# Ledger of designs, part 360: VH-VL binders against q96il0

Target 1, 167 residues: q96il0
Amino acid sequence: APERGAERRDTAPSGVSRFCPPRKSCHDWIGPPDKYSNLRPVHFYIPENESPLEQKLRKLRQETQEWNQQFWANQNLTFSKEKEEFIHSRLKTKGLGLRTESGQKATLNAEEMADFYKEFLSKNFQKHMYYNRDWYKRNFAITFFMGKVALERIWNKLKQKQKKRSN
Below, E stands for the ipSAE of ESMFold2; O stands for the ipSAE of OpenDDE; V2 stands for 0.75 times the mean of E and O plus 0.25 times the DockQ between their complexes.

## First folded at step 14 (VH-VL)

Design Zd42 (framework fv_ebrasodebart)
Fold by ESMFold2-Fast, scan of step 14:
Structure Zd42 (fold): chain C 167 residues (1-167), chain A 120 residues (1-120), chain B 108 residues (1-108)
Amino acid sequence: as target 1 above (167 residues)
Amino acid sequence: QIQLVQSGAEVKKPGASVKVSCKASGYTFTEYYISWVRQAPGQGLEWMGWISAHESYTRYAQKLQGRVTMTTDTSTSTAYMELRSLRSDDTAVYYCARDQSYLPRGHDYWGQGTLVTVSS
Amino acid sequence: QAVLTQPPSVSVSPGQTASITCSGDKLGDRFAYWYQQKPGQSPVLVMYEDSERPSGIPERFSASNSGNTATLTISGTQAMDEADYYCQAWKSSTAYVVFGGGTKLTVL
């Protein structure tokens, strides 16, 4: 069968790049920061003899990563969109153009921008609180399963040593 | 006892909007997502989107972007799904279902379904 | 259109083993879920996280997920198991939930 591996994959319609780990990697691969979430994605290595517990941990970590990436991508895009709308609305109200005479993007003073930031943070406070709660719970679950996998590996290593001693 | 109870059947004309409710009881509402799934007569299940109880995360199916809005009211533990610009092919039974916000346990409890008929 | 493909129908005799497959690219890298739906009823979760069984679901239900194929297995199939069965997974990169097209299980 021909090789089908590719390190760089198709770009999603949302502008998020997809990637694959380098061929013959024996460890997890950390990619470049996502354009929208600013988080580095991790591509998980799949061992040849992956246990059911190891598979469960990997799938949990993958799902959690996708959840986290999507949350921050949406949050960052919403912030940028609302900021731009706020600036454009205020400039229009003042009868000003969107660009200065020098061709630079027109801006608001610090006091006006402070009002936007205060409102945005206040509006999103509860949203971020629940995100943090879920993020902590997800990480505790992952840590718990990582502990189980570590204990499984120690136990299997001890069993293998006992088998070799008897032979 | 954990239960999701949906609003009653609706008959709408093409171009109208429908808003279906899903009242949760018997669990901590804020620890679960609510998915909306529809099923046209004789057809399979089609996922429409999900929303967290505090609207911290929402996701809509690409096909329905711009026509669907999901909201919640935590004071009444109720989720809502509004579908706009109705077409005859939107005729379906609409279900709400819960899934854990921090673990992918699957949709373990479902509402009884709401039949929405779009015809003139 | 569909990301997950199931056979439209499967027929078994009472007491025999039924096998329902769900195929999708790299499905074995994701958690698979299975739902049972009887006419006029809401779906019921019968298997979650590939092979876990919810409380109240009989031990004759089991499942696996590897490569491109997830499989729901019903051993000693009973008349009460006659229903439509749907697989479900998360579509990677977009956080979408995806259902298979469904399989009608007939026990004759």
Scores: ipSAE 0.498, ipTM 0.767, lowest interface PAE 2.1, mean pLDDT 83

Design Zd43 (framework fv_ebrasodebart; at its last look DockQ between E and O 0.33; V2 from the best seeds 0.56)
Fold by ESMFold2, look of step 16:
Structure Zd43 (fold): chain C 167 residues (1-167), chain A 120 residues (1-120), chain B 108 residues (1-108)
Amino acid sequence: as target 1 above (167 residues)
Amino acid sequence: QIQLVQSGAEVKKPGASVKVSCKASGYTFTEYYISWVRQAPGQGLEWMGWISAHESYTKYAQKLQGRVTMTTDTSTSTAYMELRSLRSDDTAVYYCARDQSYLPRGHDYWGQGTLVTVSS
Amino acid sequence: QAVLTQPPSVSVSPGQTASITCSGDKLGDRFAYWYQQKPGQSPVLVMYEDSERPSGIPERFSASNSGNTATLTISGTQAMDEADYYCQAWRSSTAYVVFGGGTKLTVL
């Protein structure tokens, strides 16, 4: 039987809702799963009065999403390719054809497939460690810029209070 | 202290392959992608592709798909670019440049360039 | 499909302000970068993330990016600023990096 690990392809972004007209009440929204990565993209709302700092934050979030989708799309392709190569290699060493007498693709037993899954996870462990490092670093940077945006809004509020007091 | 040092100039026949090396020093190699960018004589910069130092992500320009292979060796902090089935219009200076893998800070350090001449 | 268009050349007098444009469809939705290349040398990053300046780049270099246009501005232009300048953007669909055609800055 295959190992009961998390399915890496099905990680979705959090914290979003749905399409939101009109513009003043709009939120980011989540689209359907991407065919290659199985991740649900976030479609970011662009407000009319977006500051340069707010634009930078949105660009960082969008690029991080694209990076994440690309990583998992590549991992899904690699997994599928190596799985088929493993099956074909093992069938060949057993002297078996790639298809049964009924014409179905020949398979390996659950014990042999478990060996593949364990080897694949072990082989890709360092790639996933570097992915996790970069994921956390990207999200830390995004959080940092969220803080800068929050401070910008506080400062603008204080300037508005000072202007009204002077008028 | 940060350096990208590339292999020397090469002269190749059409149909041959070339493999250019780029040795990095002075920084954490696994935190950066290596981009390969070429510049034909009198022409502008052309991005060829991108590889992460740990090879978890590779992206090639569509024009070069099937002809280019990029690899890294983290034990020597070296990136490689191989271009196959060379044509005369592949004559160019080939640069490696680093780009941070988790922030879009641009190509802040470049190699010295490697001239590849394809002639019959 | 993404194309970044730059004027082939820009000429300025010493001490004047040079402005080099880079045009692309929805370029303001992506980070823009600027590189300086002198004859026989590798490119040097002079602006990144639309408007950020690397350490070691003089304060007379500034940049902006909005709508379809990114602009590199060099105030108090000096003879040493004479070079080719390239913009760069990230594409959302394929190639991931696109360079502009380059602008030759001449300081007369």
Scores: ipSAE 0.569, ipTM 0.801, lowest interface PAE 1.5, mean pLDDT 83
Fold by ESMFold2-Fast, scan of step 14:
Structure Zd43 (fold): chain C 167 residues (1-167), chain A 120 residues (1-120), chain B 108 residues (1-108)
Amino acid sequence: as target 1 above (167 residues)
Amino acid sequence: QIQLVQSGAEVKKPGASVKVSCKASGYTFTEYYISWVRQAPGQGLEWMGWISAHESYTKYAQKLQGRVTMTTDTSTSTAYMELRSLRSDDTAVYYCARDQSYLPRGHDYWGQGTLVTVSS
Amino acid sequence: QAVLTQPPSVSVSPGQTASITCSGDKLGDRFAYWYQQKPGQSPVLVMYEDSERPSGIPERFSASNSGNTATLTISGTQAMDEADYYCQAWRSSTAYVVFGGGTKLTVL
């Protein structure tokens, strides 16, 4: 089943539109980007008549989301730390201070920063390769269970049609 | 045959460090995380942390943050857990256990355990 | 302070049904797992993803997870089932793995 995003709602007649997630909504909702992972969390709706298979799919999606958020939060932290270390090291090597005469942070030129990005990607190649492998396998598992849920719903509808036909 | 084999028992003084190894065989090492779980004598199971075999994913229990380090050596399919600044309440059997990286299957295979005794 | 609460002990007669509970806030929204541990041995996974049974685990083992409580059920309990049982859940905020305090099952 297609997921739906968060609905924008007017919270006041003042003409100011605010995002307000629906309480006890019949749809999934999408939150703002996480500060550390930069990923938007999905809060899953729990239907009253959720089947065991639907419950398993929802829990699997939630677990996968948390796994993915932790990976990217850690990766972004590592990137930021190593970027600052690289900039400080290069400025020290050039005999430059960490701040300009105006008090702004001293920066490297685009060519030097491109070297950092190339080094970071090369250094982390294997890590990202295994992340991609696991990410695709997790999404394959989710897709497989989504297919099972769809087949369950089709089967249940066919059984209901047979019951209605028999009266 | 899937197997996790741990290093032998250790006796340490307070303030020392211990490093326990867990050698995996019979499966693709890089497709599983290794959890470390300890159990004090007569007590329950306590999760210490886990590490992915390819080192891209590491998480430690907050209680042990700063004292524990987990590493892997993919060339020997071995996971390591080092615990520093040992205290008497670190006396426990330390287990390694595998958990699948792409499905939340739980800890399906466990090492035999390593007794670490911390005493003066 | 994520806590999974189990009764410290449960006693049943041979052939009776044993029920071991594991309680935690909104536990039914997470996957629950169950481990069996006999004296001097490593834990053995007996149930995973709430109600799934690993190969080699007898069909008399079953489990459920709903609301705040996960339950391990052992039908036709045998002497060989006497052990400590631990529940486990996944939690991402402070610990990725949380174990219950354990329940000693005695078959009298």
Scores: ipSAE 0.625, ipTM 0.833, lowest interface PAE 1.3, mean pLDDT 83
Fold by OpenDDE, look of step 16:
Structure Zd43 (fold): chain C 167 residues (1-167), chain A 120 residues (1-120), chain B 108 residues (1-108)
Amino acid sequence: as target 1 above (167 residues)
Amino acid sequence: QIQLVQSGAEVKKPGASVKVSCKASGYTFTEYYISWVRQAPGQGLEWMGWISAHESYTKYAQKLQGRVTMTTDTSTSTAYMELRSLRSDDTAVYYCARDQSYLPRGHDYWGQGTLVTVSS
Amino acid sequence: QAVLTQPPSVSVSPGQTASITCSGDKLGDRFAYWYQQKPGQSPVLVMYEDSERPSGIPERFSASNSGNTATLTISGTQAMDEADYYCQAWRSSTAYVVFGGGTKLTVL
């Protein structure tokens, strides 16, 4: 059996959309959908006096976003590739060309494509389970740190009020 | 206990190829990335690339692009790194390392290292 | 490639506090990791995610980040802490891992 050469699955280019928000923005910005992941990137605002806890939260959010971008970019690439291979294989089996007489790309019917989707979902089920698990863990951590940052901000405001009352 | 066990030392001639193995145990192999890092004698750590154990996605350092191939065997929980067209400056200790999560982040566990010597 | 810059060497007397810095472009946007490497041994993770300490690492090890500079601090430095220390970060734009040049810590 010819050793099916481990097809180098090229990672989708980590082209985080170089969406640069306006320099004077004091808010998080949402960019256009990324061409590979189809996810909208968020550019996180960095306050001038960012606390270590705020920085950690920002880094966690940013990392989670990058993780999502990379995951879906790769999934979309894999999906597109496998879909094309499936279509080509089925057309070949039917004795049909890759193009219609009109020069259009030959397509399969909805029933045939349903088989592809079912197979793809089945094949990727475990991967999606791991993704979901990690997604929950990351979001839980982010939420936890959001709470910590909120408490820190409250505490700092209280300290400032006390200092103003003492002067 | 989590452990990464690498193959033994290799001596190669210039122009040859070397393939180093890294057997992982004590954790779910497919849930983590494996990075490869090398260290020339008396030098610092140099990242070579990473591989996802589940999907076999790879990213290689630009300097090594075209000469390095990383693979995994999920059935044996083993990662492989092949370096081709070896040069004298490829003489180094090569490490496999597990990344902390589903991203190529920090490396929480390391192999014992594999010395690869390239000599005429 | 974003280079992480470390001092080549740091010397400290026993019981004193050692500080090793790691500076890099956009390091403030990325988590820093720290490794200890003793001669003839594999690197050991001593700090992760800027300031988190793995199990088994002594409490005398701490780390912080300020702007684009990460700092590893060893309080009450002991002779056993003599080693090479490397900082590391992950670059999101390229998905590359980057190491600092390493710092040799000598305990005098």
Scores: ipSAE 0.713, ipTM 0.877, lowest interface PAE 0.7, mean pLDDT 90
OpenDDE, second read of step 15: ipSAE 0.477; ipTM 0.803
ESMFold2 (binder alone), look of step 16: mean pLDDT 89; pTM 0.928

Design Zd44 (framework fv_ebrasodebart)
Fold by ESMFold2-Fast, scan of step 14:
Structure Zd44 (fold): chain C 167 residues (1-167), chain A 120 residues (1-120), chain B 108 residues (1-108)
Amino acid sequence: as target 1 above (167 residues)
Amino acid sequence: QIQLVQSGAEVKKPGASVKVSCKASGYTFTEYYISWVRQAPGQGLEWMGWISAHESYTDYAQKLQGRVTMTTDTSTSTAYMELRSLRSDDTAVYYCARDQSYLPRGHDYWGQGTLVTVSS
Amino acid sequence: QAVLTQPPSVSVSPGQTASITCSGDKLGDRFAYWYQQKPGQSPVLVMYEDSERPSGIPERFSASNSGNTATLTISGTQAMDEADYYCQAWRSSTAYVVFGGGTKLTVL
């Protein structure tokens, strides 16, 4: 039978492989999801002979990742805070406490929560639109540097080929 | 020609709030973040937070979380920083500074600074 | 917690090379920036993205960033270079932007 998918499947409870086969070098490593952003950080592999251009690309990718993680951490915190404030406000208006008689957190029905979600999405529409614009611009910058790195590697290969042919 | 012009000096009592403005001119406001950085007398630079021109992205220093709010008005190319529950150790010169939103170039232009004195 | 550590002061004679260090765990994996501040004035960006020089900044300014240490180097130091110098890096643990404590450069 074909070897497809056999030894590449991860065994970790996280569902994301940190496994690096003994005879293969791992490039990037994926960490556990961040507590606040729920995004998994990527730990970038640093080659031994990293060029200055490759270093700039790696640092730009790292900074962009942290920028993205912080955006979503802040967004998730804002969502959670506003959701709790909305629930507390509605419960107070109804003359109800923050907890049920059973001691559980008091909640609103799906119809009431739908109102919150609609309000939150409309309120944050412009914010998310401009986030996407900046995200695209950051990825364009990364792609530009990736192109520069690719050209550098092509030129270096060409130089090496020329040197071999000159021998 | 590129300028960041801040509001004038403020004297506040402990427990009060202060709101400093920073008006940008000479560049495309929406392509830059505005950082707020303060400096207590005789001390170093302390980053407070930054905000994108369209408020899509804000980050505050952990030390100031809950006390600081940053906003912008793109129609006037103005950034604002409000600091609440002022203490004597909030006495500082407060600076605004710009940096590109999509490519790290550093804070290349700074406002003139706003002295906020918190005194009893 | 001082994330970025700078010496409080550095002294050089005119014409000598000044070196100002900025140390932090794995700082060389981040972009480093350098600012010059003269008394009563706003900071001025003198180096960005580790080793890039803004337009208007003299060629005698250079910088590097490797391992745990970023270094600002001023060759042929002049009296006009006397100022406080601050390093800055991008960090996400407690603040997105972090400044070093600053170094007073004295030229005498």
Scores: ipSAE 0.577, ipTM 0.808, lowest interface PAE 1.4, mean pLDDT 83

Design Zd45 (framework fv_ebrasodebart)
Fold by ESMFold2-Fast, scan of step 14:
Structure Zd45 (fold): chain C 167 residues (1-167), chain A 120 residues (1-120), chain B 108 residues (1-108)
Amino acid sequence: as target 1 above (167 residues)
Amino acid sequence: QIQLVQSGAEVKKPGASVKVSCKASGYTFTEYYISWVRQAPGQGLEWMGWISAHESYTHYAQKLQGRVTMTTDTSTSTAYMELRSLRSDDTAVYYCARDQSYLPRGHDYWGQGTLVTVSS
Amino acid sequence: QAVLTQPPSVSVSPGQTASITCSGDKLGDRFAYWYQQKPGQSPVLVMYEDSERPSGIPERFSASNSGNTATLTISGTQAMDEADYYCQAWRSSTAYVVFGGGTKLTVL
């Protein structure tokens, strides 16, 4: 029997997840979260009668997804690196080792970690604001084209009904 | 009238750095990315990277990671590209070009190009 | 690295149709763009988002993109169309922009 819906994960240097959707699917398929961006990729179903407008929407959604994943993969890697550096720095100043007596990684308390989060958010505030602006504009464009596709589908259905009645 | 105007030709020795400028006019600078694309004599186009006008998003071509830095100055609507540790094979015409930050329209306006010659 | 492959040269007579191809793995799932570059000049965007024409580009320019191949078509080719043509696509997370190697179009 062929494998129907097993998820396979292959990662590129950039952290992009690869996955295989179930065969014979007529829907978009959502894969596992990317290792670096922590976002789930969407594998878009391509209808056999895809219109030029539907193709444009699909490519726009794909490009926007990759743009979004790239931003968050970079942001999450930066966060993880700076978090680790912060923890190591604070443990060094306290005269503590990197691991506890039980062999677990040494951690900072919630108050100290809150200081890191505050600093990280403050440092990246402007970057996140411009990301949000572009993200909103991208989603507005996608919504606009989704509306155009919906109207096209409605109009085509009406044409098919008219053609059927005329026959 | 939309224009991208670049700085003049440069001659550099191997190991030096070069910084090329690209001054934008006729549009809202902060709504576009600026790409840098180079072209060696008689060769094709090679993408180097791009930067958002607010410097909030930057991506460099993998081959140039660590040698290239892109910056902007929104007060003068100017983008800059600095390439370090120059080699003879960095001799090229360097172009800036704009692309929209939210819709992939392509590089619709280009600077006139800046010839950078690397020789001893 | 070259991810997009173009023929190095294409020759046509005036008034004939020129076709320039750009090949890449699953290129038809991405947007393709086309640029014209004349000697000593900056590139000019002639087609975007597979088949859209910028304002000011003649109607004789058209393009398509499906499967592994994008094609730029110039109908009724004129002497003024003689130039180098470059395709461009958006790559995934490893490189955001990639150009084809370029095609020299000669109109004889």
Scores: ipSAE 0.599, ipTM 0.820, lowest interface PAE 1.4, mean pLDDT 83

Design Zd46 (framework fv_ebrasodebart)
Fold by ESMFold2-Fast, scan of step 14:
Structure Zd46 (fold): chain C 167 residues (1-167), chain A 120 residues (1-120), chain B 108 residues (1-108)
Amino acid sequence: as target 1 above (167 residues)
Amino acid sequence: QIQLVQSGAEVKKPGASVKVSCKASGYTFTEYYISWVRQAPGQGLEWMGWISAHESYTSYAQKLQGRVTMTTDTSTSTAYMELRSLRSDDTAVYYCARDQSYLPRGHDYWGQGTLVTVSS
Amino acid sequence: QAVLTQPPSVSVSPGQTASITCSGDKLGDRFAYWYQQKPGQSPVLVMYEDSERPSGIPERFSASNSGNTATLTISGTQAMDEADYYCQAWRSSTAYVVFGGGTKLTVL
């Protein structure tokens, strides 16, 4: 079942909402999508008996999440800014205003927008390839540490079983 | 073998711009971020920003947003930091330093530093 | 404004243990790093990811990070350890990298 308290928010004096984890949770929980990156943040549960290895994994996952969110926030902002600049430039070239007769923002048709998408993708292709490489490497590191944590937990269970048998 | 070599000292007047270079050698340039960190005389370290070697990601300190631009040239394995509208309190030694782009291991190699003096 | 606070100076005698602290809100939830800087020289990374030691750094250097405080510990302190020490953490909200104000270690 969904964790109803997991999406609890606190509010700054300015009215800005922030995500807060539920009290007494024993699990990771998922927040609402970030305004800029459109990615859902994960808040990691911290057990009272967290091992140094588990702590390192949690910190690595947190930093990777923040890195990824910042990349996509910047990417989305850049895309939106360049899209608006392209639309403005093309409307000016056609002798058209930025607003329609109804006061809405003027738009370009799909064929005209295809030029922008092609240019944007071409310009950013190499940069996105390197982002993907770094993203894969970060996830490989996380997977490696998850494996170490799993082995640690198995070994601890085996030691606990042996201790209970001897007692 | 791994080295970051920076451009020489600069003396600038208030309102001018300065562009410092940092040439990397001995490693695969595109696998690391380059941070820029400055240190005013007798003061501590202040982070200015970092840039991925392929320029897919650049982040600047809030205090310098709008005055600083970081770029790279992968063909020469060189990073650049340009600071505009210089003030007397921008007088500092400016360092470049590398950190891994996929696993933050800290700044393991640093340039020798570039003294930028802002004075009339 | 730095979010990390260090004592401005720490003094120890040769052979004694030096402890340098670095305090920040929920610092123990982030990785901490430590740098050594001698006069006229570039900083040198001495500890990374809270407690990991780079190759070439003596075993007498160790570190921890818990709660709001990270600590750099130098056991059997030697005259050559006299330097300024800076902590660093990653903070995505205002700056990706934040340095502490620095601590001058004096070996008397």
Scores: ipSAE 0.586, ipTM 0.813, lowest interface PAE 1.4, mean pLDDT 83

Design Zd47 (framework fv_ebrasodebart)
Fold by ESMFold2-Fast, scan of step 14:
Structure Zd47 (fold): chain C 167 residues (1-167), chain A 120 residues (1-120), chain B 108 residues (1-108)
Amino acid sequence: as target 1 above (167 residues)
Amino acid sequence: QIQLVQSGAEVKKPGASVKVSCKASGYTFTEYYIHWVRQAPGQGLEWMGWISAHESYTNYAQKLQGRVTMTTDTSTSTAYMELRSLRSDDTAVYYCARDQSYLPRGHDYWGQGTLVTVSS
Amino acid sequence: QAVLTQPPSVSVSPGQTASITCSGDKLGDRFAYWYQQKPGQSPVLVMYEDSERPSGIPERFSASNSGNTATLTISGTQAMDEADYYCQAWRSSTAYVVFGGGTKLTVL
């Protein structure tokens, strides 16, 4: 479009309105799948009077989401690349072309591909174990801070109740 | 004592490759990512990428994609960064630094740096 | 290009408060980190997760992060604080750690 560059610092809502939660929303919002990771992003609700602890929790959740999405984007890219290399290598060994008579990409049958899938899963077993370890640790940390936020909110409600009672 | 000790200075010709090592000690290697950051003479810090100890997670700066490879050897608690097709503007001090795998606590320990000079 | 913008230099007299800013689109939605680098030395983490101070860093160092701007504040600035300071954040979406361009703090 023939519009000027970003003279304003925040243009995200006007750029991709479908991904942005309404500013009046009181809940987290789930967007469509990310193009690269194929995971749905969560857009976090920002309270008007967000405490420092609430801000820390929100940022931790955002960082964890991006970490998770980046892992799966990289994993999906690696899978696709290694799959193509495997197919090309096997077709070359058999003396077959890279395209079928119909112009489609030549492929291997399910039995031939089973070797690739087994090798890929075996090769990546340890990677997935350490990913899971870190994923659980990240979610444990998030849960811990969610607990702190909940206690802070309860304490603030109790303070407000006492203030109203004293009036 | 937590330490990250890097390999010594290198002088390379344009088009060559360099591989810098970073040996970690004093902590559980598998609980931290290793980041690589470089600094050209008189310039600022430039992030190159990061790698988990078991290579379950790697991420490279887009500018360096295709020229950089990061690896680890858990048996020696050592991380490696290889940069290929060296150019004169790759002349820099290269640092390794650790960061926790499950909390983004920042780069709390850094290696001493490795000067890589690319000259004609 | 650096996504995070810092002033190239800041000057302050001993005992005065130094303020170093770091700006980037929606930076306040991310954790900010600060590093101190003296000539010929490796960077040292001085602030993490916006406002947390690592063990061994003097109490005169503090930081904040809101909106588009993170700020490192050094109260009662001393000659030993003279250094280059870099902010850092974790960026998505395809992404990556990003450093600010750095600020040279000159004391007197």
Scores: ipSAE 0.601, ipTM 0.819, lowest interface PAE 1.4, mean pLDDT 83

